# VHH binders against Alpha-tocopherol transfer protein-like (Ttpal): the designs that were tried, part 11

Target 1, 343 residues: Alpha-tocopherol transfer protein-like (Ttpal), of Mus musculus (Mouse) (q9d3d0)
Amino acid sequence: MSEESDSLRTSPSVASLSENELPLPPPDPPGYVCSLTEDLVTKAREELQEKPEWRLRDVQALRDMVRKEYPYLSTSLDDAFLLRFLRARKFDYDRALQLLVNYHGCRRSWPEVFSNLRPSALKDVLNSGFLTVLPHTDPRGCHVLCIRPDRWIPSNYPITENIRAVYLTLEKLIQSEETQVNGIVILADYKGVSLSKASHFGPFIAKKVIGILQDGFPIRIKAVHIVNEPRIFKGIFAIIKPFLKEKIANRFFLHGSDLNSLHTNLPRNILPKEYGGTAGELDTASWNAVLLASEEDFVKEFCQPMPACDNLLGQPLLPEGLISDAQCDDSMRAMKSQLYSCY
Below, E stands for the ipSAE of ESMFold2; O stands for the ipSAE of OpenDDE; V2 stands for 0.75 times the mean of E and O plus 0.25 times the DockQ between their complexes.

## First folded at step 4 (VHH; framework vhh_7nfr_2)

Design f2 (from b01b with G107W; at its last look DockQ between E and O 0.11; V2 from the best seeds 0.00; counts 0 for: pae E 9.3 > 2, placed apart)
Fold by OpenDDE, look of step 4:
Structure f2 (fold): chain B 343 residues (1-343), chain A 121 residues (1-121)
Amino acid sequence: as target 1 above (343 residues)
Amino acid sequence: QVQLQESGGGLVQPGGSLRLSCAASGFTFSSYEMSWVRQAPGEGREWVSSISSSGSTIYYADSVKGRFTIARDNVKNTLYLLMDSLKSDDTAVYYCARGYDEEDYYWMDVWGQGTQVTVSS
């Protein structure tokens, strides 16, 4: 009577799949807090069609459009970031979306300007005094970006470094909600700019810069004041004018050596003594310090490896007609011929 | 003192017509571009029309093109807006402004108090 010992095969206990704690949704981005004064809120309503009661709804609408139409666009979806584009396009969702797409497209299309874009990489440009932001705003609340092309020395660094410095400055300025509402004014001083130096601003570079400013950056340029422009500037302006939208073209003011003409638009109390103002000496060090203090923010935004966004944004945002090398040569030839006819 | 004063606003039925006037004082009216801007209740300002100092160049917003006519009398220092085929959507306060700026009003440095236009059946 062989006792068959029934070896009870203990069925392996089904390991309870630990409920994978779904990673807590990232904390709701800190809710947008408007920093605008009541006057600026009113101005934003009047000029930008911004309604405080709809602001977050409008941002959400743009966010949803980005997710739907451009799901692979590596962009911030933060309220404050998207508001820049809405404000720049007066809360037209389609135009704001297009501007956002262009904003990223421009960055991808010009690696020489946008790669490693940080204040510390631009110390030579900043120290040259090529650009600064004046300490006072104009009567309309606009910051004045002052540009001095004569401070650039072509042997020290390429012209693209100047463009980088301008872009970096614009990025810093647009962080302010006040700047988003008020816009900016540009003051360009061409004192001492030689023809040889001016020739570095070829039609191709000019077109790229103008394209970025018009359709690729969320900023309102209210005016461009040019002082001390040489006679040849008319020729240069004639070359760039076809690339300017009528709106921007009408915002160019050529003052020559007549500072009184400048003072009709920019009061003396906000201008440095170099431009007949009473606001002290032209200071570049203060703005340089502001930019350098923002190094970490720029590194985070511009120095991170762009994810290899696959080929889908491959349509050149620049109209095909502008890339033909042949038209650049003809425009350069026409420029040379017009420059020679003015002498 | 530099001043602009609008007049001619009122209540009108859809399809009706109004004539707005803006009297300018305290500056050389004939040296400046002039503009009309409107603001509907709860909406932002909308540029309507502009006219050059000589009156030779005129601009209209697409919303009013073919219906509105801007004119000026430099002898009388007066800007006009003839509004034909009025619609409910034309209901707004209409402002006269010195200067021209289609989008941002940056160059419009003098404004009137406005005149109310109401288009209702």
Scores: ipSAE 0.016, ipTM 0.311, lowest interface PAE 7.6, mean pLDDT 83
Fold by ESMFold2, look of step 4:
Structure f2 (fold): chain B 343 residues (1-343), chain A 121 residues (1-121)
Amino acid sequence: as target 1 above (343 residues)
Amino acid sequence: QVQLQESGGGLVQPGGSLRLSCAASGFTFSSYEMSWVRQAPGEGREWVSSISSSGSTIYYADSVKGRFTIARDNVKNTLYLLMDSLKSDDTAVYYCARGYDEEDYYWMDVWGQGTQVTVSS
């Protein structure tokens, strides 16, 4: 009698559970271990509204919202993964959820950029020196992403490969909790950019890239420093400015050839010689090595077949019937995954 | 109306100490990140130290870490730089600068006139 009543108090509703099941069972989320220093915990509380005593409750709230509102969305539900989105939206649950949904939607909607996104697929961009991450952080702990368009020769590879390299780098950077709290800074050297090169970054591509960075990627961009900009830069900026949120537009700092202006925000001791610094010559090889060493992590996370061969937005392509399951069974999944080896 | 005024510079021997002050007026001091920046003769401006609006987060250039201490008094609207173990390489004009510390937004928009620090034997 007493044993039966105790057992019944723990039994859940079977019908409710079956209606809310994800299309594939996710792996159990790994336990979260915070790696932030005490200073970074204080910064996260002050700037991001992150309360360590409530952090895992907030993550669970976001997880529950995903399961409730987007039950068919293929996404990691790991604590560490979801926490990126909470931090990028200052623990606003609705905005974090929207960012998570957009993150996956953006990746699905632009396969030219996001398919087969792994370091070994981008060796031409990495070897060109188009981008790197400087070895030292700025005074606020931000990594400095250095972008150098003059290193790109359009006949060697299309502009979308540069965009792929940027998002590959951002995916690596956001793995760090320090970066999630501090954000990043961009240093863009426009030396030698011709009108011909600039025309490849037209309004359609600009809208896609900027839209993903602002509304579909869990990263905080604290500043964009522009140096050596040519006379045509004003025209380039006018094309991209309508797609920028006001707060991000206000973070563009144009220095021209005046490195003194740059050095008030990016000190000489973290800058390479090429930008008036004392941190040695610009080194693109070290960051390339970091990315290449992470090859297997990228393959595991981003280069796997689509679960159940459905739309990554979690919407069925066919009626509820089993026809789509039959089309995407194990043998068809293996065959299609060989053709679409990376997301 | 918005003003920053540095003081406390001077001539000092190597190994000596100085205390720089920056009096702020015409704005809500406690809402802004504040920084010290220096400029040696014939060189560009070099960032020295920054302190968040609340004082909870502090940053130093590697060249001064352990020797300089930044502090702020939000009641007196004053920024400080305590400089110990001074070296000849610290000779520069030191500027107080206001950041814009609202909603992850950062840049330096207001500068003081500078105060000369000279370290010589």
Scores: ipSAE 0.011, ipTM 0.470, lowest interface PAE 9.3, mean pLDDT 80
ESMFold2 (binder alone), look of step 4: mean pLDDT 85; pTM 0.864

Design f3 (from b01b with E33Y S35D; at its last look DockQ between E and O 0.28; V2 from the best seeds 0.00; counts 0 for: pae E 10.4 > 2)
Fold by ESMFold2, look of step 4:
Parts: sequence; C-alpha cells; structure tokens
Structure f3 (fold): chain B 343 residues (1-343), chain A 121 residues (1-121)
Amino acid sequence: as target 1 above (343 residues)
Amino acid sequence: QVQLQESGGGLVQPGGSLRLSCAASGFTFSSYYMDWVRQAPGEGREWVSSISSSGSTIYYADSVKGRFTIARDNVKNTLYLLMDSLKSDDTAVYYCARGYDEEDYYGMDVWGQGTQVTVSS
C-alpha cells in the first residue's frame, strides 16, 4: 500500500543500520510509559485482563466514553489516571466508567472528608500515629496499611479526620502502578477500642466509608486483618457488615491476640516487633514524611476548586448506598450551596 | 489426599548450595501459586519465595534475593528451591506451601512436612 496515515513527514536519515535496508525510524512514541516490572505486567495480564499490546486502546476507549457520556465532568483524562480505574475493574469499561463517575461524585458530595485534602491539613492525625504503611509488602507484593484506632482521642479531633487520613493515604498508594496491580492489605489493630469510641463510627459514617471504598475508589483491597479486637467486636462488625458486598465481607480475618494466626498470612519478616515480627519497631514517621513531601502535588491535583457546572448535578453524586443513607446532612447542603455559587 | 512432600535438605558448609524439591499430589498443581516458607529455631515462620501458577511471576524475600531461585515443573507437579551461597542465617526448616486465589486474595492453605537445612562450619 502507497497510502500513509500521516500527511507530513520530516525524518532524519538513520545511520549505522545493519545489512538490510531499513525504513526511516518512526517518531518517538507519545504517551504512557509503563513502570511495571515484567513480572507485574504478566500478573496484570493474568489477574486483571490487562494486555500490554491493547492497553492504550483500552484507555482511549474509556476516555471516549467519558467525553461522550459525561462531557461536563471535570476529570483528568491522562492515560495513567484512567488506567487506575480500568485496573480496579479488571478492564470492564462500563464498570470502570461508573467507578470514575462515583469517584468524583463522592469527593464533591462529602466535603467534610474531601475538601482541602492535603497532608498539611492532617498533621494532628499523622502525628498521632493513627495510621502508617509498613515498609515491606506481603508475600504477594501488597502494601500493608496499618490502622491503629487506639491512637485517636475523640476530644482532639473528629472521626472524619481519621477518614480523611485514610483516603489521603489511599490516594498516594494508588499512584504506584505496582499497587494498582497488586492491591493492598489492611492490618487494623483494635487494641483499646471501646463501645464509646466505636459509637463515633456509626451506621451513617460506616455506610459512606464502605460505599466509597467498594464503589467510588480505584483500589483493590485484598484482605482486612483484625488484631486485638475486644470481645464485643462482633457487635462492632455487625454495624458495618450490612454495607459490605459478600466478596469483601469474606476478606475480613479476625485474629484476636493470636499472632500465629496473623503470621500465616502476614509473615514475621514483614511485620514490626509490635505484631511479633522481625522488621524492626513500628515506624509511623517515614510514611508521614512520604505524604508531607507530596504536599504540592496533592494541592495541585486534589485541592483545586471543582467546577460547579459539570454533569454530575444530573447524576447521583455518591454510590447508591451512600445516597440512600443520606438524610438532612449539613455537609451535603454546604456542598450544594457551593455548587450554586458558581453561577 | 492433598499432599506436599519436601526433600533435598541437609547439612552444608557456608557458601555451599542445595536444591530443595516439593512433590505435589491430590490437586491440580498447575492452577496454584506455590510458596517456600522457612522457620529457624525459636522463631516464627518467614516467607522466602512465591511463584505463580504458570511460573511467570516470581517474588523473593530481600534476604534471599540473588542467592535463591524458585522454579516449578507443572508436568512433574514439582516445586523447586535452588539455594546458592548459603550462610548460617539460612539454617531453618523449609516448608513448601500451596497458595490459593479466591479472586483477588492469596493465602497459604496446604503445607508440607518441612525439610531441614543446616549451614554450619
């Protein structure tokens, strides 16, 4: 064929070609540069239906769907950003699109958690040691998000600040393609948690948090390991269980004080001494430093004023579960007022 | 019915090499991740290496990376651990373990009897 897909070519000659006469080299390829190792590329193919030869086509397909079906949605259309949603939904385009829409809707409809979401706004939570990410991954390459509710003193700050710190951490973690493919594991240490403290995480908050994690955030949670839970934890778990999909509910593992049970899935060499491990003492400062070093990126990407005029006003702003839970909520009312002030 | 049988352990001098084998029976070996885990005297279990069902994805603990090689033969239903440049810290009972994939989660549900590796001067 004599026809070309391009109408203008200015190509330099290629010196030092081998014995065969070769055509001029193509222009430098644009776009996405994959940072996955060979092993992770293979894992993504086998587990997520991600085919490297089709990856950019799949991203373009999602981009085209966003432009067609949600033309006023304010979202990044960068390859790397859209790829997160494809991976979180195993390259099912319709489910990835719904996840992207819910992601933005959740952020716009819960300003108590998502407004001004930057590390410097959360220094009290970060300094309390409420959460960290362990320095070593589990056997399958999952980062371990360690959550410690006993570090939270309710009179110091409301529970929504803890929720903000969790989502801040998740936003940082999903920037890594390794994490997008492998997912994460949660280790929650319930030492010292009373019914009084647990009552702050009531059914309205639980429904919102769980709904976002299941249907509004592009991260794969592989397991939730609970340790040191009090004997009344079954009552605490009963508050959240109705909001969990069956698949996710089966990923909760309650170990009590039995560290041998924990070590079957999270070996000692990746755990700090506090959980019977050999990876040193629990370190919360290193993860805090990682988050704080990213302050400017968080401000640029997540703290810009949202356009009030996108088409999410005509669509559910939260996953159905969160919307059906909503009753007179000052945060929703304030957000809607902000949206109207655009005009 | 489901069984894992390790072999190939023994006494070796520092700097030496060993090859561990794990014979699998009673399940479709080629459908599972497989793992090596070790336990030194007086310590808990320490994960060593993982290999995917096809053998295409491999992970190592930092303490063994570059010295140990995991491999599998899905025709012979056998998992291997080739250990080079052994040192005293590698002294442990080595277990073969079957991983499982319940959608996006991996755990270890079947364990072998273990084989002793001793690195001693």
Scores: ipSAE 0.005, ipTM 0.404, lowest interface PAE 10.4, mean pLDDT 79
Fold by OpenDDE, look of step 4:
Structure f3 (fold): chain B 343 residues (1-343), chain A 121 residues (1-121)
Amino acid sequence: as target 1 above (343 residues)
Amino acid sequence: QVQLQESGGGLVQPGGSLRLSCAASGFTFSSYYMDWVRQAPGEGREWVSSISSSGSTIYYADSVKGRFTIARDNVKNTLYLLMDSLKSDDTAVYYCARGYDEEDYYGMDVWGQGTQVTVSS
């Protein structure tokens, strides 16, 4: 009676493959929330043709155009980001798209300005007092960007650093929806600017900067006030004027030493003592602190390796027909000779 | 010819009220921002108030905020400034000015001759 010991082969328990929970798609970026006051909404409707009821539709339309026409454009498609361009072009889709394309084109075309663009890299410029944003807006809600070219010392850093600081400031300002609606005013003080310093602002650099401000950046410049301009400034302005659209050219106000002229447009209560105002001393430290506090945002936006978008931006945004380096030298030599003949 | 003509100025006691008018001619009034600017004796020009073409957007200087009211009648081509609770410091020549005919308004290109406002006891 051989007891056949039935060895019950315990079947190995099939380890339930844990369904790899596909990482939940990142939560839909929090939907756009408008931060504008009722008054600014009204202003945006009147001046920008922004309709709150159509705002997101308009943004979607621009988004669809970007995807269709520029599928390889490495750009944010975020509502708030696209809205900057729509507002800057009064909700003209084609113009907004072109501005967006130019915005990225400009950044690619000028690596000396746009590479490693962060506040910490610009400490020398910021500490020089070359630029600041005044603590008070004008009566129309515009931030006043104050620029003092005399504070720049050419031996300390190249002129491109000044441009970088201006651009960084504009990027910070445009993050505010209020600024997108109201725009900005520029106050440039040319007190103490020598001919030697002015010569660093060659036609080429001027053209690039003007190009960015006019067609490559989503901001409304409402006015440019110039104070303490030397006599030579008229010559400089004459050189720059051909590069300015008529609309922008008409927004230049030359005040000379007449602060009363300035005060007609910018009231004393928002201006520092340096410009005959009552808003205290010109403060650069506060704005520097604002920029430096935003370091992480700028690193994320400007210091990330741009994907090598290869071939598509082959069309130079700057028309090729701009004067070969050789003709610019001759015109500058001719201008130098004319300037020397007047002394 | 483009023209602005102010009226309604005069002598008023402190705490009194005045209504200034500015008649516009020679341009499409309803397309422009309009401004009031004043100049006190021995002082520079001071911006007072502005109003958009539709009247929907209004700005005031802090010195007059809560006391002055800017208004416009586009049918009559007239700009108004209602001045309440007048102070001695409000004594000035008041000018009407046309803003730019662009949505990106910042500036004045046409001026009236001004109207004198004197606030005195």
Scores: ipSAE 0.027, ipTM 0.542, lowest interface PAE 3.0, mean pLDDT 84
ESMFold2 (binder alone), look of step 4: mean pLDDT 85; pTM 0.856

Design f4 (from b01b with G107Y M108F; at its last look DockQ between E and O 0.25; V2 from the best seeds 0.00; counts 0 for: pae E 13.4 > 2)
Fold by OpenDDE, look of step 4:
Structure f4 (fold): chain B 343 residues (1-343), chain A 121 residues (1-121)
Amino acid sequence: as target 1 above (343 residues)
Amino acid sequence: QVQLQESGGGLVQPGGSLRLSCAASGFTFSSYEMSWVRQAPGEGREWVSSISSSGSTIYYADSVKGRFTIARDNVKNTLYLLMDSLKSDDTAVYYCARGYDEEDYYYFDVWGQGTQVTVSS
């Protein structure tokens, strides 16, 4: 009687698939916290039509418009980011949306300027002293961007590097809510700028830069002060003027060698001694340090592989009049002829 | 005709007070930012103070902060500068100037003839 030992095959316990805890949605980005002083809140209300009680509603409205009209636009939808565009367009939703679209369009259209945009890539420009931000704001709270084209040496790096440095500086400045409300002032010193150097600022580059500043960047330029401009600058300006909106054209002030004219608009206590001020020597090192310290932020924002946005944004966001190479040749020929007739 | 006319200047002792007025005509005064600018003998023009079109935003130069008060009356089309605790260094011709609020201009397109302020013992 052979006892057949029934080997009970213990069925393998079905390992309960642990419910993959869906990663908790990233914590809601810390809610927008306004850093503006009461005075700046008042100024923003008066000048920008910003109402603190409606601020987040207005941001949400712009966000909804972006999602609806441009669902494939790779853009930040953060409150602080969208608020830059609202402030730059005095809380006009349509204009703010258009500015945002243009902002990204400009970046895509000019890869030589916007690719690998970080402080460490611009060390040569920064060390040249081509640009700086003055340590003091003007009485209206505007940062003064000082530009010295004579510090650029064409053999060292192309003119596009100067544009990159300006753009990087503007991006850094606009991170401040104070700057978003107050805006900036530009001080351009043309002392020692040769005709040869000036010729590198051709109409094409000028048009692109002006286009970005007018319609492609969320910043308020309150004034552009030009000092030590050569006599020929009036001719150059006359060529550039048709590309300027009237509003921006009226914000250009040519001072020549008359520093008293400059001091009427920018007080001496905020200007370096180079411009007849009492704020010490012109310092470029401090601003260079600020930019270099922000390297990680710029890498995160500008050096990430842009997702291959498919073909749908293929319509040149730049007005057709900016792309026609053909009209630039005739204007350059006309410029050459006018420059020769003034000698 | 667009015009600005300053008044109220004079001779004052150190520590004294003066009130300047600027009468505006020929334009919508309430639509413009207004400013005071001064020029000392042999010196350049120095910005002193600005006030927004509504009067809600005010700016002062550091040299006058806490001593000078800018005000405006949009009904009377008049800009004011109350100057307290006057110093010898405040001796200058004081000019009224028109700016633009809506267009964010830093430039002054209209100037008065100026009024002389002399601070002397």
Scores: ipSAE 0.027, ipTM 0.560, lowest interface PAE 3.4, mean pLDDT 84
Fold by ESMFold2, look of step 4:
Structure f4 (fold): chain B 343 residues (1-343), chain A 121 residues (1-121)
Amino acid sequence: as target 1 above (343 residues)
Amino acid sequence: QVQLQESGGGLVQPGGSLRLSCAASGFTFSSYEMSWVRQAPGEGREWVSSISSSGSTIYYADSVKGRFTIARDNVKNTLYLLMDSLKSDDTAVYYCARGYDEEDYYYFDVWGQGTQVTVSS
């Protein structure tokens, strides 16, 4: 492991006390019950610096930081919600807070993708078979998000609908505490992707998507496996590569048609026949059913009306002399300037 | 020099048992997750089982669960695979592999030479 990858050492002073100097933390509040197995608790401690005895204290510390530093930010303060951000940043409070602020800022700044994000709004993408989650996890417990750009026909729906479906799937996956600890892997099958289709994923969209995944979404992506890439894929990858952090760029694996290379980390017994596996035919209907069954939860969590002055960065951002009825415009200007911090 | 050396393969009849060993040298064995991976003739490599550095967490592929047992001896720096109720489909070269986990990335960075297991009557 990287000695400098553990950012828990930069936690706020509220949580700077050593484990041995603090009493046992209070029990988890009603409504949050940890579902991690003992193996996952051990993994979370070792990889994420998650201490079960202090989990609620750490969540409360993040909650207090949000209330103090971003009192006008409209966000859930539920234990389970905040815990996602702590886990994604290895319980570094400052980085978790930054991720939470970026999460909301990115969603506010891209309503074409994030407004009305619910499964029933995305039936065209779901029916196309553009993406699915494979039924089996990899050896380390990671879910495999399978993406098939060949299934997308640009005249049927715009590329932003594919992006919406990816983020809808990621929101569903991170509800699982197992996924918060283990992360996910991506399997992208580029069979049949044309230059015309690839041009829809230009530098502006690539910058936004990659920036949100790296700095504005509480998920750990352990690897991206590319198979069946056409000769033009070097051009596609060149568009996205400048936006990737160096360590994340090293997690892109291009296998071409070499299934032995793929099987080193995604063994045959979890893969469908299409990728040389023994787990049966590729099935997109089961994941679609999982998403659609969650419709009401998505509506409740992501489709409620928002107050006009959401996402303020702290004390009102207006300079002295601004009139009260212009405050929301000034708040949006501050959020707009922070858009680039997601990347 | 980091090295893994498998042994214990051979010819066995269906329903038989074998014990594979993997001797590790040149690194702190007790600090690494270890795995068994197999490759049948003309097939890709198939993950079989993994065991955490302490031995407290164990994973099996569905195809071998209940029949195979992975174990490690951190004093002798040795990984084991106890294979019971062997079937012809278990015929493969079995490799010992060391897991490497850098933050958000996991793969096998050291491999042994493999040992042949053949199940036939």
Scores: ipSAE 0.000, ipTM 0.336, lowest interface PAE 13.4, mean pLDDT 79
ESMFold2 (binder alone), look of step 4: mean pLDDT 85; pTM 0.865

Design f5 (from b01b with Y106W; at its last look DockQ between E and O 0.26; V2 from the best seeds 0.00; counts 0 for: pae E 17.5 > 2)
Fold by ESMFold2, look of step 4:
Structure f5 (fold): chain B 343 residues (1-343), chain A 121 residues (1-121)
Amino acid sequence: as target 1 above (343 residues)
Amino acid sequence: QVQLQESGGGLVQPGGSLRLSCAASGFTFSSYEMSWVRQAPGEGREWVSSISSSGSTIYYADSVKGRFTIARDNVKNTLYLLMDSLKSDDTAVYYCARGYDEEDYWGMDVWGQGTQVTVSS
């Protein structure tokens, strides 16, 4: 019988008296596990300068820069979260850091969009069918975000609710590593857009939206396809064009009412019947269900009280001295500059 | 001073071939994704093909896949489009365009003046 038995045991020596007297720290969040296929790893190397052997080193470098340059910034430091910003800026550390800072700055500077940002707060937008994500990706692996402004009735809810729904959709899409590498495509159907609807997207809102998409959100937008645009679309585009980098303006493709032009760029087999495709009827309910299923995650991310940057300013949230006329002029500029640097 | 100049367009019969060239100057050509985009008379712009800075990643529109070949010569700073089995639907002005810089995932920022390709008879 000289058989050997293995025994699994937990060592009791880990339980020191000091550790037994103090609460155990919460466990670290799970580490990063790459879900990219080999083809996507190759694409990320070629297009994003992502080298698998250096990936976690690069993430750690960004984390260290955040801790050093922005020690009071309230942000996740998880590997998967930081990796989004590296991918969006082709693993350039300084540009990724600036994108992360802008991401938080944009969220803090527009409370009308970002307060109580969760799917259940947006039922009017979701039920209107203003947006969806098509169930199939294009040939390059891009998800297609479909925007339908004619579904929006301005007396039912303000335009900022549409912006909130688009932002939640982008936040959900960027959780996918496939999307971080491939990017997305936007299909915007401008059928029936009136001058009165277009007037709601003025220069102030255009600057904020374009600023978020261009410089404050870690997503790659590969193309914007416009269909059924009315003649006033040139005026709508002129409002946003001053805020676009020249490179981005050239990714707008206007197809008019002839869907053959659209189909040369987005194959029929991924498009619904409404756009001359073979992928069935346009379905907005499935994407709404995806967003609503993520309610708890969005509540944790967007519906918590925002920490004050009081240690940076050395004063309470709204110091009484900042309200005075003379102090407010200069102190408000300095405080806003510090808040953007902090958040 | 950044410039792209297309050449090689012309009149060709259906089933024929053409080679388009795009000479690049005023920037580091080998650092940029490059694309061909075409515009038929009275139509919008249509993306045709893109090639990565190294040339190792290539994309084609479905309408041209198997008939067109994109290539680049990073020594001569030249982009090519080899067009075979041409159809009347390929009639358009063809533009070359420079893709992203490293901070911009959205668009093409420099365009040439275009070269006319006409497929008829």
Scores: ipSAE 0.000, ipTM 0.199, lowest interface PAE 17.5, mean pLDDT 78
Fold by OpenDDE, look of step 4:
Structure f5 (fold): chain B 343 residues (1-343), chain A 121 residues (1-121)
Amino acid sequence: as target 1 above (343 residues)
Amino acid sequence: QVQLQESGGGLVQPGGSLRLSCAASGFTFSSYEMSWVRQAPGEGREWVSSISSSGSTIYYADSVKGRFTIARDNVKNTLYLLMDSLKSDDTAVYYCARGYDEEDYWGMDVWGQGTQVTVSS
């Protein structure tokens, strides 16, 4: 009686495929947290019509408008980002939306300026000392952007690199909520600027830059102080003035060589020695370091392939009709002739 | 006519106090930021303080912070500067100035004649 030992083949336990936990959707970006001081909140209420109790509602309203009217606009819809535009337009939704549209339109319309916009690509400009942000704010909390056109050497890089550096600096400054509320002041030093250098700032480039600053960038420019301007600058300014909104034109202060005039507006304790201040020597290295430290942020924002949203924003924000090449040549010829008659 | 008129200047000893007033006329005072600016002998003009149209936002130069107080009475169309703990370095002509009407402007377009403040022992 042979006991057939029934070898119970233990069926291999089907390894339960661990349900691939679908990666939890990235945590909702941390809700907007206001970093403003109480004083700045009060200032924002007074100057910008910003109401803390309505802030997120207002941001949502702008977001909804973007989605409705510009569904193909490749833009951030982040609270902090949209808030820049609301603040820049004193919480007027329509104006904020238009500014946002223009902001992206400007970037698309000028590839030479906006392509590969990052600090590391602008090292030559940064090292030249063409621009810096002063270490101290003015008494109103405005950062002072100092520009020195004489530091630009045309043989080293084109004028567009200067514009790129300015834009990069503005982008960095506007990341601060304080800057969004307070705005900025520009100090332009034209000491040593030759007519040759000034000629590179043709009406066309000037118009584009002014267009961006007026209607294409979410920043409040509170004043533009010009020092050491040559006599010819009045003529240049007269050419540029028609392109300036009256509001911006009235924010230009020409000081010439009179530093006392400058000191009436900008106290000496925030100005470098070069401008009769007591804040030490003009430092460009510190701001350059700030920009270079922000390389990753700029790469993420400006170096990502823009989705080919081809078709809809094809309306040139600049009406084609004013760029008739022909009239700019005649006005430059007429100006050259007038400049020669004064010698 | 748009006009600013300063008063309250005088001679004071170090550590003393003065109250300056600026009477505004010919414009809607309550709509404008107002400022005090001073000019010491042989020196340029120095900004001292500013106050927003509503009075809710105030700015001071570091040189006067903690010693001077700017105030306004929109009913009386008057700007004030309370100056405490005065120093010899505070000796100057003090000017009242009107800021731009637009909130986005940083500047002064109307000036008073000034009032002399002398701090001397």
Scores: ipSAE 0.034, ipTM 0.538, lowest interface PAE 3.0, mean pLDDT 83
ESMFold2 (binder alone), look of step 4: mean pLDDT 85; pTM 0.856

